# Ledger of designs, part 188: VH-VL binders against Cytochrome c oxidase assembly factor 8 (COA8)

Target 1, 167 residues: Cytochrome c oxidase assembly factor 8 (COA8), of Homo sapiens (Human) (q96il0)
Amino acid sequence: APERGAERRDTAPSGVSRFCPPRKSCHDWIGPPDKYSNLRPVHFYIPENESPLEQKLRKLRQETQEWNQQFWANQNLTFSKEKEEFIHSRLKTKGLGLRTESGQKATLNAEEMADFYKEFLSKNFQKHMYYNRDWYKRNFAITFFMGKVALERIWNKLKQKQKKRSN
Below, E stands for the ipSAE of ESMFold2; O stands for the ipSAE of OpenDDE; V2 stands for 0.75 times the mean of E and O plus 0.25 times the DockQ between their complexes.

## First folded at step 20 (VH-VL)

Design ok2 (from oh8 with light chain I99V; framework fv_pabinafusp; at its last fold request DockQ between E and O 0.42; V2 from the best seeds 0.65)
Fold by ESMFold2, fold request of step 22:
Structure ok2 (fold): chain C 167 residues (1-167), chain A 124 residues (1-124), chain B 112 residues (1-112)
Amino acid sequence: as target 1 above (167 residues)
Amino acid sequence: EVQLVQSGAEVKKPGESLKISCKGSGYRFSEYWLGWVRQMPGKGLEWMGDIYPDDSETTYSEKFKVQVTISADKSISTAYLQWSSLKASDTAMYYCARQGWHYDESGPWGFDYWGQGTLVTVSS
Amino acid sequence: DIVMTQTPLSLSVTPGQPASISCRSSQSLLHSDEKTYLHWYLQKPGQSPQLLIYKVSNRFSGVPDRFSGSGSGTDFTLKISRVEAEDVGVYYCSQTEHVPYTFGQGTKVEIK
């Protein structure tokens, strides 16, 4: 079954993770591609002294990763299913079987397959539009909390420096 | 899982230089003061100084200020204690220790985790 | 510098009996945030020091509840309600109110 979604409306190359941890959350690491979503999961670091704000950011990033993996796992399945249905339908129209005489799956030429890709994009346009909207909303929220965590860490540093000085 | 691991025991002669290390793990190393504590054989504990690894700000006890140099490399979560010219009186056990704190201000501000110690022996 | 003075310097205790160690600072350890930065450590034979009590009376994680701390201003006390064999070692009080941070001279606790 196909491993990649046919629609490429995002600005990133298809081979690059669509969700990456922010630089300030170093010590996270990126694992191998998930077999269903084909996305590389982030394994999140949980610090010993994690504030409620840091926890909120981490959970938001985890939830966003889960949401993204679920979307692409479903899209990969839908892509594979609709691709086979398209090929079957076009082979029937041409009076051909689903298998060649050698038993191999019958296929369509590149021009015919381009028709599938255009039809898939058209059928799934609204779904991907909502996905892109939600993706941007989630990334905006994550970026906002990253800023709040950065300010909190600066504040904690200043408090420690102040406490070290005597009155 | 907070852990401080120090470099191994050292046997040196007077006048030699030495740099010992303390590697922190299981916590955000750069966000905690890390101190050095001396214990001479059969004696009590003496705070030598500390470092804030994020910006390498150091504080020294006046007794040790000209005797040692404290430094850190936050990229490898490691702090160092260094002598340019060892004396026989530097024979001691040297501990690194983390100065604990908590985001809600309930933390100790004392030394909550300690390294295993580095024995430095300086003899003719 | 703040001088920390412990009494007694040596303590021999019958197993299961209470023990009490006193620590006096040369200056108040009360910070402007209304907290007192006096801590207690135990160094068991052949081991690194370990934090027992921080900020006068707070037990550190994993410390048995037979250890308790009290005091204010310049006078502080560590109590062990029932001394066990594993409690043998040298106990230090320490302050982190003012640099340089300082330790008491230590109290060696032994079993009779």
Scores: ipSAE 0.668, ipTM 0.877, lowest interface PAE 0.9, mean pLDDT 86
Fold by OpenDDE, fold request of step 22:
Structure ok2 (fold): chain C 167 residues (1-167), chain A 124 residues (1-124), chain B 112 residues (1-112)
Amino acid sequence: as target 1 above (167 residues)
Amino acid sequence: EVQLVQSGAEVKKPGESLKISCKGSGYRFSEYWLGWVRQMPGKGLEWMGDIYPDDSETTYSEKFKVQVTISADKSISTAYLQWSSLKASDTAMYYCARQGWHYDESGPWGFDYWGQGTLVTVSS
Amino acid sequence: DIVMTQTPLSLSVTPGQPASISCRSSQSLLHSDEKTYLHWYLQKPGQSPQLLIYKVSNRFSGVPDRFSGSGSGTDFTLKISRVEAEDVGVYYCSQTEHVPYTFGQGTKVEIK
């Protein structure tokens, strides 16, 4: 039985954006686009008095962000690889070199590239469907917890005011 | 780190208006009561009033209710104490102080963080 | 207004010795939530007040273990088990049970 070479799935390194927000900031910060996913990471503020519910929300947001970063990093890597392979294959079929006479990288025309995009989307259709499904699930969960946190904050505000008024 | 930074010392004449500031950082400014405390030279502490920055609900000590106005701008995490007309008797150190609270607690703590104080001198 | 009365108003203590400050309120500081809203502050010379004890007996963050608060109803005590040179200042009890919030007269602690 031939040893199925474990295709080293070139997993994009989890590029933890080294963006550090200012220490004195009490807000979420948006970092620069990640080099692999092209998604801008959000640095979530951790309040001094973070409730368990707020913490849960923050964790869900972080996990969802990481999930998105990984998905798109891998997808972009796959896309780039397959695109390059497609271009190389088509150029070879045309009897063209990888570089033009001017030394520029040879490119395909828009129509040929449209075929690549169509094929790529078709090939990855199921993957995108699952991603979309899970994206909605995660975002609904986040939205739900956002609502709960909002209610908790209102309640905490009311408690403080009630105590002050009862005196 | 939670920090309250107040505006600098002020020297004024009687009858002048004054507005001093207290900027909060390192915490959710809108969700904590911020109080003002007066300390006359060589005297004790006197609570003047406080504000809840989220909705600008304000409470005053009766002693200070007509003398000062407390306000806040939550967009810049800043509270203010204002006099329309200063008196010589307003010469004092003024502190802003956060009333601490915790989500597990039923009520507020004391004033857990204080500004450095603003010295106001009113002299003819 | 709730009157907070501290005793003594001044205390001179030898380093390493214990100190005790009493605070009495004119009314009970026990709230309907069964919490007592009495607090202790220290104002060191030339500094802002700092919270030592909140709600009678809870040490604020960074406050040394040598500080302890006790009491109930109207009678409260701050104890320092071993006074250090850094403990010099004016101690205030305060209530946040009733508006207006009020402070004691202060107790000046000095080193002998």
Scores: ipSAE 0.798, ipTM 0.923, lowest interface PAE 0.6, mean pLDDT 92
ESMFold2, look of step 20: ipSAE 0.667; ipTM 0.877
ESMFold2 (binder alone), look of step 20: mean pLDDT 92; pTM 0.947
OpenDDE, look of step 20: ipSAE 0.766; ipTM 0.903
ESMFold2, look of step 21: ipSAE 0.656; ipTM 0.868
ESMFold2 (binder alone), look of step 21: mean pLDDT 92; pTM 0.948
OpenDDE, look of step 21: ipSAE 0.770; ipTM 0.907
ESMFold2, fold request of step 22: ipSAE 0.667, 0.647; ipTM 0.878, 0.866
ESMFold2 (binder alone), fold request of step 22: mean pLDDT 91, 92, 92; pTM 0.944, 0.947, 0.947
OpenDDE, fold request of step 22: ipSAE 0.793, 0.795; ipTM 0.921, 0.923

Design ok4 (from oh9 with light chain I99V; framework fv_pabinafusp; at its last look DockQ between E and O 0.34; V2 from the best seeds 0.63)
Fold by OpenDDE, look of step 21:
Structure ok4 (fold): chain C 167 residues (1-167), chain A 124 residues (1-124), chain B 112 residues (1-112)
Amino acid sequence: as target 1 above (167 residues)
Amino acid sequence: EVQLVQSGAEVKKPGESLKISCKGSGYRFSEYWLGWVRQMPGKGLEWMGDIYPDDSDTEYSEKFKVQVTISADKSISTAYLQWSSLKASDTAMYYCARQGWHYDESGPWGFDYWGQGTLVTVSS
Amino acid sequence: DIVMTQTPLSLSVTPGQPASISCRSSQSLLHSDEKTYLHWYLQKPGQSPQLLIYKVSNRFSGVPDRFSGSGSGTDFTLKISRVEAEDVGVYYCSQTEHVPYTFGQGTKVEIK
């Protein structure tokens, strides 16, 4: 019995674009769009005096970014593969080659491609619903921790000011 | 690396106005108190006041409260010391200095980083 | 205002010998958080002041271990175990417990 070659699911390489911000930067940096996800990565600044709460916020932002990068990289790869397979299948059914007489890549008309998009969206509807739900949960958590960090900063300033006035 | 870079030396006449600057880099400029310290020629150090750049909250020594204005622009990480009318007695070296602090602590532990100083000479 | 009094005001030391500078505050520098806000600075000739010791006994980053601070309440001491040529300058004690922040008169350390 011939060993069915395990289709190597081409997982998008988890290559977070190694955007290196300038060493002297004291703020977050936005990198160029990732080639797979098309999302711009953010390099988060690590302050010298980072509080545990600030660190937790930074880690949550980083984890959420990585989650988004992986989701969209895989989704874009799947979309591109399925689109190409759809085009090839339809051209074959029409008795058309993959290339025109001019040597250009044969394409389908807008109506035929609309069928692909409808089918793709229908097939991935549940996946997108779960993504949206998790996206909201993550962003809510981030926003909550942003609020806590803001309060902590205010409190730290007030403590220092109170010390100055109490004397 | 934390750095404070001050504006260059100034030579002025009595009655003139002056504004000197201190630019911070390598840290969260808005979240640290930045102080000004005067050193008269051959004398010791005198704290003039400080500013919290995030909200421009300012504290002055009573000796300097009427003589100078401390301000900051957090957008460019720069603090300022200003005189409306200079006197010959204002001739001194002026230092900006960051007040170091830790999130677990109730207050700053002194001036951990200093600018290179700005020499102000006021002569007729 | 808190008056910071340093003694001596001038010290001439042979290289390799120990040095000691005393600082006395007119009031206690002990805060309600049980920390004492006394600091030591060195101003080398022609340079800006630099932090040596913060909160009585903590060495700032990059400060050699030959520097040590001690004291409590109103009486504080900076010690240099073995004075080196690079230790020449004016030493200041300072308090940040009360506004206005104040400095000692300075102690000039010279090499013999």
Scores: ipSAE 0.779, ipTM 0.907, lowest interface PAE 0.6, mean pLDDT 92
Fold by ESMFold2, look of step 20:
Structure ok4 (fold): chain C 167 residues (1-167), chain A 124 residues (1-124), chain B 112 residues (1-112)
Amino acid sequence: as target 1 above (167 residues)
Amino acid sequence: EVQLVQSGAEVKKPGESLKISCKGSGYRFSEYWLGWVRQMPGKGLEWMGDIYPDDSDTEYSEKFKVQVTISADKSISTAYLQWSSLKASDTAMYYCARQGWHYDESGPWGFDYWGQGTLVTVSS
Amino acid sequence: DIVMTQTPLSLSVTPGQPASISCRSSQSLLHSDEKTYLHWYLQKPGQSPQLLIYKVSNRFSGVPDRFSGSGSGTDFTLKISRVEAEDVGVYYCSQTEHVPYTFGQGTKVEIK
């Protein structure tokens, strides 16, 4: 499950990770959490001997990661923005300032914030439904191609063993 | 970049055991046959055997089959050549080498990358 | 077992002149896939062998175009169009058609 976090922007920047794996790695790498999405990017290993099917799978995984990071980066910004707007509107209705006398950001109590959480869930329900459908569709496709790649690798292994012993 | 790094030189006495290593990097180690090649001082190259690290399937030259054991640990991308009882005649340079292949069948099926060699000296 | 025989076993060449090394196998190296698994290696003094030519005539990555291979069946040739000082070493032909894999005796190439 994606983590929920927030940064102050309308649309999150693309290309959000700068983690660089070791040059001699033969494995995919999981980088640190992305600043905007709170998701850990996968840095995909590109083998010297990468087949077209392996490349297709890798590109599909990359595209899905980018799609997912962009969605949650945007949702985190929307959550933070709407939370602040809710708090500001409720403070204004109560005749209160946006900051306390000590300069700290004014807040609402847990019961008042419960109204925000209910409203946010209701408002974004359809968007999350479409996300969930597309998430399952993408992950099913990835799993299907992973199966194809696994079969291809078994085939390549068998071809090598046949060639080793073909005298 | 494909690299094979072997363990350091060894000086041993007859009858001692020895296990030398070859660590592969820069490629999918478990998916390539990896061979061992002996070069006696001043002599040519002799194929000793191969291992497929994924399942430890081995092929041995009949000359070496009872004299050495070839093994691998794919979790650390390392292959091994082992003697249970060294003889003075085992004094040689030992190379590991990757047997190259390509998914489109354009690959060499020869030894495309070699380790730096491990000199084994067996003397009393 | 396939015996690989190289001729000559030693070769002394004036810099800039051509060199030719012959390799003969005791059996055909032609595989059922219509490819011939004959390879050439160079072992420079004090170094590991390095692949030069694979499957008769294909230059390996980084190998200068002055190296070429030819042949078929049981007779193969490595040619160096202009020998340079860096080409000094022992050249081996090898087959990977049949286990056990075998090498030629080697051809030592020196500069005069």
Scores: ipSAE 0.674, ipTM 0.882, lowest interface PAE 0.9, mean pLDDT 87
ESMFold2 (binder alone), look of step 20: mean pLDDT 92; pTM 0.948
OpenDDE, look of step 20: ipSAE 0.770; ipTM 0.900
ESMFold2, look of step 21: ipSAE 0.666; ipTM 0.877
ESMFold2 (binder alone), look of step 21: mean pLDDT 92; pTM 0.945

## First folded at step 21 (VH-VL)

Design jl6 (from jk1 with light chain D95A; framework fv_ebrasodebart; at its last fold request DockQ between E and O 0.48; V2 from the best seeds 0.63)
Fold by ESMFold2, fold request of step 22:
Structure jl6 (fold): chain C 167 residues (1-167), chain A 124 residues (1-124), chain B 108 residues (1-108)
Amino acid sequence: as target 1 above (167 residues)
Amino acid sequence: QIQLVQSGAEVKKPGASVKVSCKASGYTFTSYGIEWVRQAPGQGLEWMGWISPSEGNTYYAQKLQGRVTMTTDTSTSTAYMELRSLRSDDTAVYYCARDQLYDFHKGYSPFDYWGQGTLVTVSS
Amino acid sequence: QAVLTQPPSVSVSPGQTASITCSGDKLGDKYAYWYQQKPGQSPVLVMYRDSDRPSGIPERFSASNSGNTATLTISGTQAMDEADYYCQAWDSDEAYVVFGGGTKLTVL
């Protein structure tokens, strides 16, 4: 018998990356955004009678989510580190400290920051191109296995009907 | 090849000043920053400050503010560090180092080349 | 106020893997840099931007930076690796440059 989880479709504690579905959940759960990747994880249900093909699909989805989470967590961290180094380097060339006289963190004007954003994207273009290619390949594979699972379920239902009628 | 050659060792009395030179070669002097770092005998590295040869802008470590002056001469590709009002605890090896400021293609590489060091001894 | 803490010394046998740590508050949010200084010599950059290796540095040198700790790792350690090692990072809130206290690597 399926059991409704504690929360479905609407649980997102702000700033918390950990999500712990209740035991005896019978459905996939969408958790709050991960603080590093800024992506919402899916917590996959593992049924007791999962077929080998269903297991393959679930693992492919889990692997794809992990890969995507790791990519964006790394990219977000790299972006933050590169931005800080750019700002510090420009402040150094201006002979300025890390803080203004009022104690506020020193910053650059919007035009200078726009140069950074443009160049960061350009510098990472090839990495993002390969990410996009792999993302589409993974989504195609997932869609393909979803179709195979759907056909497997139809076939098993027909096989069960045929067996019952032959009794 | 990239090289930073510093002036020779100095012995100074307390209250005097010292000016250490750092001659750069093998690269475009005005395209990189110069950092200064010192190391007391048996101790770790202590950052002193930074200068931009192209703009002449400087930024000094707060501990040394008011006692240190960094300058450059672009015609000779030479950086200078002057430390005034010397005390015995200023005895150290003084290093200059090249600082590749953020470049969109090369990224950032601090202290990528170092001078050989200049021993400054402050004793009565 | 940034403080980068390193162990004062690390000893390793030849051929074994040496690990030198550098601990600082939120250090994994910054790029970490590593320098090697042999006795009587000036420091040499051996790792930059967490894990990048300059040309001329052997592949047995590697580094990582996560959480509050950066780690320099030397696999297949050789006698020539015996030196003092310093970590360095930007202190975005306080100072442009902070060095760790240094770690003396001894190869026995």
Scores: ipSAE 0.590, ipTM 0.829, lowest interface PAE 1.2, mean pLDDT 84
Fold by OpenDDE, fold request of step 22:
Structure jl6 (fold): chain C 167 residues (1-167), chain A 124 residues (1-124), chain B 108 residues (1-108)
Amino acid sequence: as target 1 above (167 residues)
Amino acid sequence: QIQLVQSGAEVKKPGASVKVSCKASGYTFTSYGIEWVRQAPGQGLEWMGWISPSEGNTYYAQKLQGRVTMTTDTSTSTAYMELRSLRSDDTAVYYCARDQLYDFHKGYSPFDYWGQGTLVTVSS
Amino acid sequence: QAVLTQPPSVSVSPGQTASITCSGDKLGDKYAYWYQQKPGQSPVLVMYRDSDRPSGIPERFSASNSGNTATLTISGTQAMDEADYYCQAWDSDEAYVVFGGGTKLTVL
């Protein structure tokens, strides 16, 4: 049985972007970048006569967005924490303080930071592979439902045109 | 088994110095840091400083700068903490602890092993 | 110096869940660590890097860190869990390590 790696539920607080689209908008809106994920949330428009298929598409898009937001929020937080810990540990190992004599925050050189980035990416490689796989699956599903919705809309337009010709 | 064994309790007068030892065993001494933490009676934990046995690098808490010296003897796998100009408020249990080096692949677990503590009493 | 604030005491009945909080500015942006100290004993690491558990620590111990608060949770608290608990974080302006004031957990 593969040891289910304890998914560190680093529940980044779902900072629901307080961006409120204009009430009369009939379009999707893009909000400012989220504080944690740095992704711009999309506020999906809900038509008054939303079909079940359109609703399903919208929900799938919303779920995918939430999934992306959560993934990147957690990943960015983990990255930040590990980076900070790395810097501190390295400075400590060097016998350096957290601040320079000038009172500035002590930093590592570009080479040391490059090593950090390399190792971080290496460590998280599998996680990113799974993310990419799931990302493609979700987007494929979304695209598929987009096609279905498009066909439904065409069909409904044709039916309406026929009804108008019959009257 | 990994163990940190500290020197015994000491009683000192104000103005004196105390040197506490911490003998490490069960691991490669130079591959880890040594942390020092003290705890006054009925109080919390106070970080004192850190030493790298491999490089001899040290970093001390600002409050203790000039009064504390940390050293290591790699031949005996022993760390030492010397505190000078002792005051009554230096009365505490002093702990050494092993500090893990940052590892990208291994979880960083600082203070994973502690010494038994050394009581230092500063009394007139 | 970064200050980590803990409640001075928490009381819990046996079998209940104990929660000990540690609050600090931007603590959620750092890793938090937890130590258990029983009377007359040395501290023992019980949680590291927010939620990781050292070997030998019971599964009833868990921890989280979000926002400005780290939380140690002890499910099914036992009499043996009565101790002082200290949170710890890195990156103080004056020190590499900062400890919370400690929380005395009493099992009633």
Scores: ipSAE 0.778, ipTM 0.917, lowest interface PAE 0.7, mean pLDDT 91
ESMFold2, look of step 21: ipSAE 0.581; ipTM 0.832
ESMFold2 (binder alone), look of step 21: mean pLDDT 89; pTM 0.920
OpenDDE, look of step 21: ipSAE 0.759; ipTM 0.910
ESMFold2, fold request of step 22: ipSAE 0.557, 0.013; ipTM 0.808, 0.546
ESMFold2 (binder alone), fold request of step 22: mean pLDDT 89, 89, 88; pTM 0.911, 0.913, 0.913
OpenDDE, fold request of step 22: ipSAE 0.772, 0.768; ipTM 0.915, 0.914

Design jl7 (from jk1 with heavy chain Q100K; framework fv_ebrasodebart; at its last read DockQ between E and O 0.49; V2 from the best seeds 0.63)
Fold by ESMFold2, look of step 21:
Parts: structure tokens; sequence; C-alpha cells
Structure jl7 (fold): chain C 167 residues (1-167), chain A 124 residues (1-124), chain B 108 residues (1-108)
């Protein structure tokens, strides 16, 4: 049974609900940035009496986070691998090794690296466009379900008042 | 049809030198690098180095530094690898291979086409 | 200093799936490449950039690369797949090319 003086917070963005007495960890929390995706994961609170609608919203948010984390982890790794292959190919063309005489990793000048960045973005433009479209669709779906949960909670509060007064 | 055709087998004495040729056809020779790899009998592949046919720039494996020279002749689309001060443990099959340089569309595909190999035997 | 470690041999029955591993420090942070060499022949590129397949290589060849290990997988293995297999990557310290020690695939 809940003991708190405030409603559970499924109507706000993840990680915004900071206070949920009397339950320890009664809010979503945000972890450190993932090494590969650079995104901070949200760990979602699961209420003891979660409604079917609340469960659907939570699972949609979890699935969206997993999808987003995986997309950026893969993109960052691909970028890093392609960047190293580009640098190595250009260094080979110049007759240079992978390390300078001081032992530091050999690099290309800023003009040469700018060519890589420009072409990599161009090559991946369509993939990022589809990602943005899907992110937008997912965000609208999440917002829609957040509204439905908010309405469900309002109706449940009104039914609670009716039930108490009928006694 | 892309081909790399290497010179024939060689038998050498210790202390001598060998020069293996690799004639390329079916592609623009100066647009690709040439890699050299050797394989001692019953052993795995060992990278030796590479050369840029257009500029002549080279990079040699550290183990072979000072003993190997790689050159090209763009007029004949031919790459050469010379190994000096031969020892018995230099007995191997020597391969040339095409080095597809980084391309933004296709990426990097080293060793996409190989020569047939050249057996060099160093016997005392 | 960099070493790509492969098992010396792998045996499979015809039609079974063969897996050949290649282990190296942080190998999953770079692209891995795979070559097939049949007896008396030159090596042939069979996988590149971790999981890409050159034209003419059967679809039963696949590969992956994660963490410290790259894996070449041959499904529905045939007698003609019997060969030595080498992985290849670059070495962060000195060399553009490092080969694994090779794995002899035997199809019994």
Amino acid sequence: as target 1 above (167 residues)
Amino acid sequence: QIQLVQSGAEVKKPGASVKVSCKASGYTFTSYGIEWVRQAPGQGLEWMGWISPSEGNTYYAQKLQGRVTMTTDTSTSTAYMELRSLRSDDTAVYYCARDKLYDFHKGYSPFDYWGQGTLVTVSS
Amino acid sequence: QAVLTQPPSVSVSPGQTASITCSGDKLGDKYAYWYQQKPGQSPVLVMYRDSDRPSGIPERFSASNSGNTATLTISGTQAMDEADYYCQAWDSDEDYVVFGGGTKLTVL
C-alpha cells in the first residue's frame, strides 16, 4: 500500500520525480553516461499497483531508451573505426607510421580531417534522418500515453472521492 | 580482370639478394598500393611492408627495416621487392597484394587481390 | 607487441557450423579482416570490416567483432571450405598489418 502525500510521477519526463514519500527510491533516476552512446540511462520506477496503461507507458519508454542507446553506441563505434581507417590510409600514402618519434599517435592536419568529417556526415545523412523521424514518432507516442495515464489518475481520484462519500 | 603476376621461383645462397617482381593488370596501377607478405614453410602470414606506386613512399615492417627495398615502375605497372643479406630463415613464399586505399563509399579493403606467390629458397 | 591469437585447428562435420576465433586486446575497437588459404594457393579475402562479405563469397560465411574477440562463422560447412583461415587487424603501436597465427579448418 502507498503511504506518500504526493501522486506517483508518471506524468513527467524520466528523472524529474525527486520525491516520493514514504518509499525509498520512489522516482526514476538517471545513471552516468554510457561509455559508447554518451547517453545517460534512466532507471524507471515500478509502482506496486501499476495499471495496465501505466505498464504500457513504462515499457514503451524503456524500449525507446534501449533503441536510442543502441543506435548511438553503434554510430559512435562506427565513426571511430572509420576515422582510424581513414587516418591510416592517408598516413600510409605519405609513408608515415602509426606513431610519431615521440611515441604519440600520428594524426592528420585539420584540413585533411575536415574532409573526413564532411564525407562521413554526408554518407550517414539518410540514416540519421530516419533516426530523427523515428525518435519524433516515439516521442509523440510517449507523450500521448503520458496524457492517457494522467487522465486515468484524475478519474481514479474522482472515484476515490465518490467511494469515500458513499460511506 | 584484375591480376597480379609474380616472377618465378628463386634459389639463393646466404648473403645474396633477391628481387621479386609483381606485374599488375586490369586496374589503374597508380590508384592502389602494393603490399608484400611472406609465408615460411608450414608457417603463417608475415607482413613485410607496402609501397605507393604514385609517389614511391614506403613503410616497412620493423623486423625487416634496413634489409628490404620496395620500388615500382609505373610505365610497366610493376612492383618490386628486394630483400638483401639473405638468411636461411628467409626461405618463404613471397606474395604481393593490392591495397585498396580508403574510399568513403566502399571503405578500406586491404589485400583484396593477391599474386600467385614466389618461392625463394635460401640454402647453403 | 600486438598479438592476434587464433586456435591452431578447428574440426567440423559437413553441414555443421564452424567458428574460428581471433583474440586481441580491444580488437572490437577496430575493423577485423579474414582470409582463406587453401593448400598451395594464395590467400583470398573472405570477410572485411568485421562483417562485410566480398562479392563471390558464399552467404554461409559471416563474421562478428566485439570486445577482445572477432569470430568467423561458416554455416553449412562444405568440404571445399577446408583451408587455413587468418584474421588481420592493425597494431596500434607499430604496424599497419598484423595477422593471426592461422587456424586449420578440417571438414571430416
Scores: ipSAE 0.631, ipTM 0.852, lowest interface PAE 1.0, mean pLDDT 84
Fold by OpenDDE, last read:
Structure jl7 (fold): chain C 167 residues (1-167), chain A 124 residues (1-124), chain B 108 residues (1-108)
Amino acid sequence: as target 1 above (167 residues)
Amino acid sequence: QIQLVQSGAEVKKPGASVKVSCKASGYTFTSYGIEWVRQAPGQGLEWMGWISPSEGNTYYAQKLQGRVTMTTDTSTSTAYMELRSLRSDDTAVYYCARDKLYDFHKGYSPFDYWGQGTLVTVSS
Amino acid sequence: QAVLTQPPSVSVSPGQTASITCSGDKLGDKYAYWYQQKPGQSPVLVMYRDSDRPSGIPERFSASNSGNTATLTISGTQAMDEADYYCQAWDSDEDYVVFGGGTKLTVL
C-alpha cells in the first residue's frame, strides 16, 4: 500500500485579496496578485437573471479558483521555507554568517541554488503531477459547462425570435 | 544508540576559562554538526554557536564572539567548547547537541540529540 | 535579533488539549521547531519543520505554524507531559538560531 504521504496541511492563511470591484460593474474583474499564491483572483460578475446553469458554471469557476489559490499559496510557502532553510544550512556549513561584511544578506551561488531548485522539484514532482491532473479535470468540466451555457443562450434567443414573429 | 556524553560539572572563578567536552557515539561524527546551547538557572535556552567536525568551520553567537572557541577531535569523536573570561552570568548548564545537516529528503532536524548537560558555576 | 515570544505558563487538566503558542515576526514564513524539557533533564525535540513529528514522539503531539504564530498542541494531555516547552526558529538577522522564552506546562 503506498504510504499516503502526510499531506503537509501548510494552511497558508487565506489572504483573499479584499479587492472589491465597483458595485455597478457588469463584467468580471481581475484583482491584484494574491500575496501568497501570486495568482490574480477573478471576481465573477453575477447577472440579475442568472440561469441555474450559469450559476453552476460560476460556482465551478469560483471553486476552481479557490482551489488554485490554496494550492499555490501553500506551495509557495513551502518553497520559501525550504529555500530559507537550505540557504541557512549551507551558509552555516561554510562557516559564513547570515550577513556579508557589507551588511547585506548572505546568498548562495547560482550553482547551489540550481541544486536546490532541482531537488525541490524532484521532491514535489508527484504533488505537481496530481495538481496538473486535477487542473485538467476541473478545466474540462468548466469548458463543458461553458458549452452548455452557450447552447442555452442560443436556444433562448431562438425562442424569443419565434415569439416575435408569431405576434 | 546515539549518545552525546559531556564532561562533569565545573566550578570556576571570574576571569577564568572553562572547557567542556562532548563525546559523540552511535553515528558518524563528521556527518553532523555540533551545536552548543546554554541555560542559566531558571532561564531559557540560549544558542552559543556551532561547529562542523568535517570542515572545522565554526559560527558563534554574536554575544559570545571573542570569548568562545569550539573545536573537535575527530579521532575521539569529541567536541569541545571553551569559554573564556568567565563572569557570574555565565553560570549555566551547557549542552551540546547534534545538528542534522540539511537533507532534501529527510528535512532538517537541528538538535535531534542532546548531551546530558554540564553545569558550570562561576563564583568568587 | 529575532525574538520569539511564548506565554510563561499554560495549565491544562488531564485528558484535555493543551496549546502552547510561539509568536515572532514572520515566523509563519520560517520553519518552527519545538523542544520539551523536563525538570533536571536535557531538551528533547518533539516537533520539527512546523508539523513533523520525530520518531518516538506520541501522536498526541502536533504543531502548526501560520502568520506570526507557531502552535504546539498536545491532545489528551497526560501528567507525563508536564514540562517546559521551547520553540525555535532560524534567525534572519545575526545568529542562526533563536529560542523562545519557554512555556511551563502544568497538568492539574
Scores: ipSAE 0.797, ipTM 0.931, lowest interface PAE 0.6, mean pLDDT 91
ESMFold2 (binder alone), look of step 21: mean pLDDT 90; pTM 0.932
OpenDDE, look of step 21: ipSAE 0.730; ipTM 0.900
ESMFold2, fold request of step 22: ipSAE 0.540, 0.527, 0.550; ipTM 0.796, 0.794, 0.798
ESMFold2 (binder alone), fold request of step 22: mean pLDDT 88, 89, 89; pTM 0.916, 0.920, 0.921
OpenDDE, fold request of step 22: ipSAE 0.792, 0.791, 0.796; ipTM 0.928, 0.926, 0.930
ESMFold2, last read: ipSAE 0.517, 0.529, 0.563; ipTM 0.790, 0.794, 0.809
ESMFold2 (binder alone), last read: mean pLDDT 88, 89, 89; pTM 0.914, 0.924, 0.924
OpenDDE, last read: ipSAE 0.790, 0.795; ipTM 0.927, 0.929

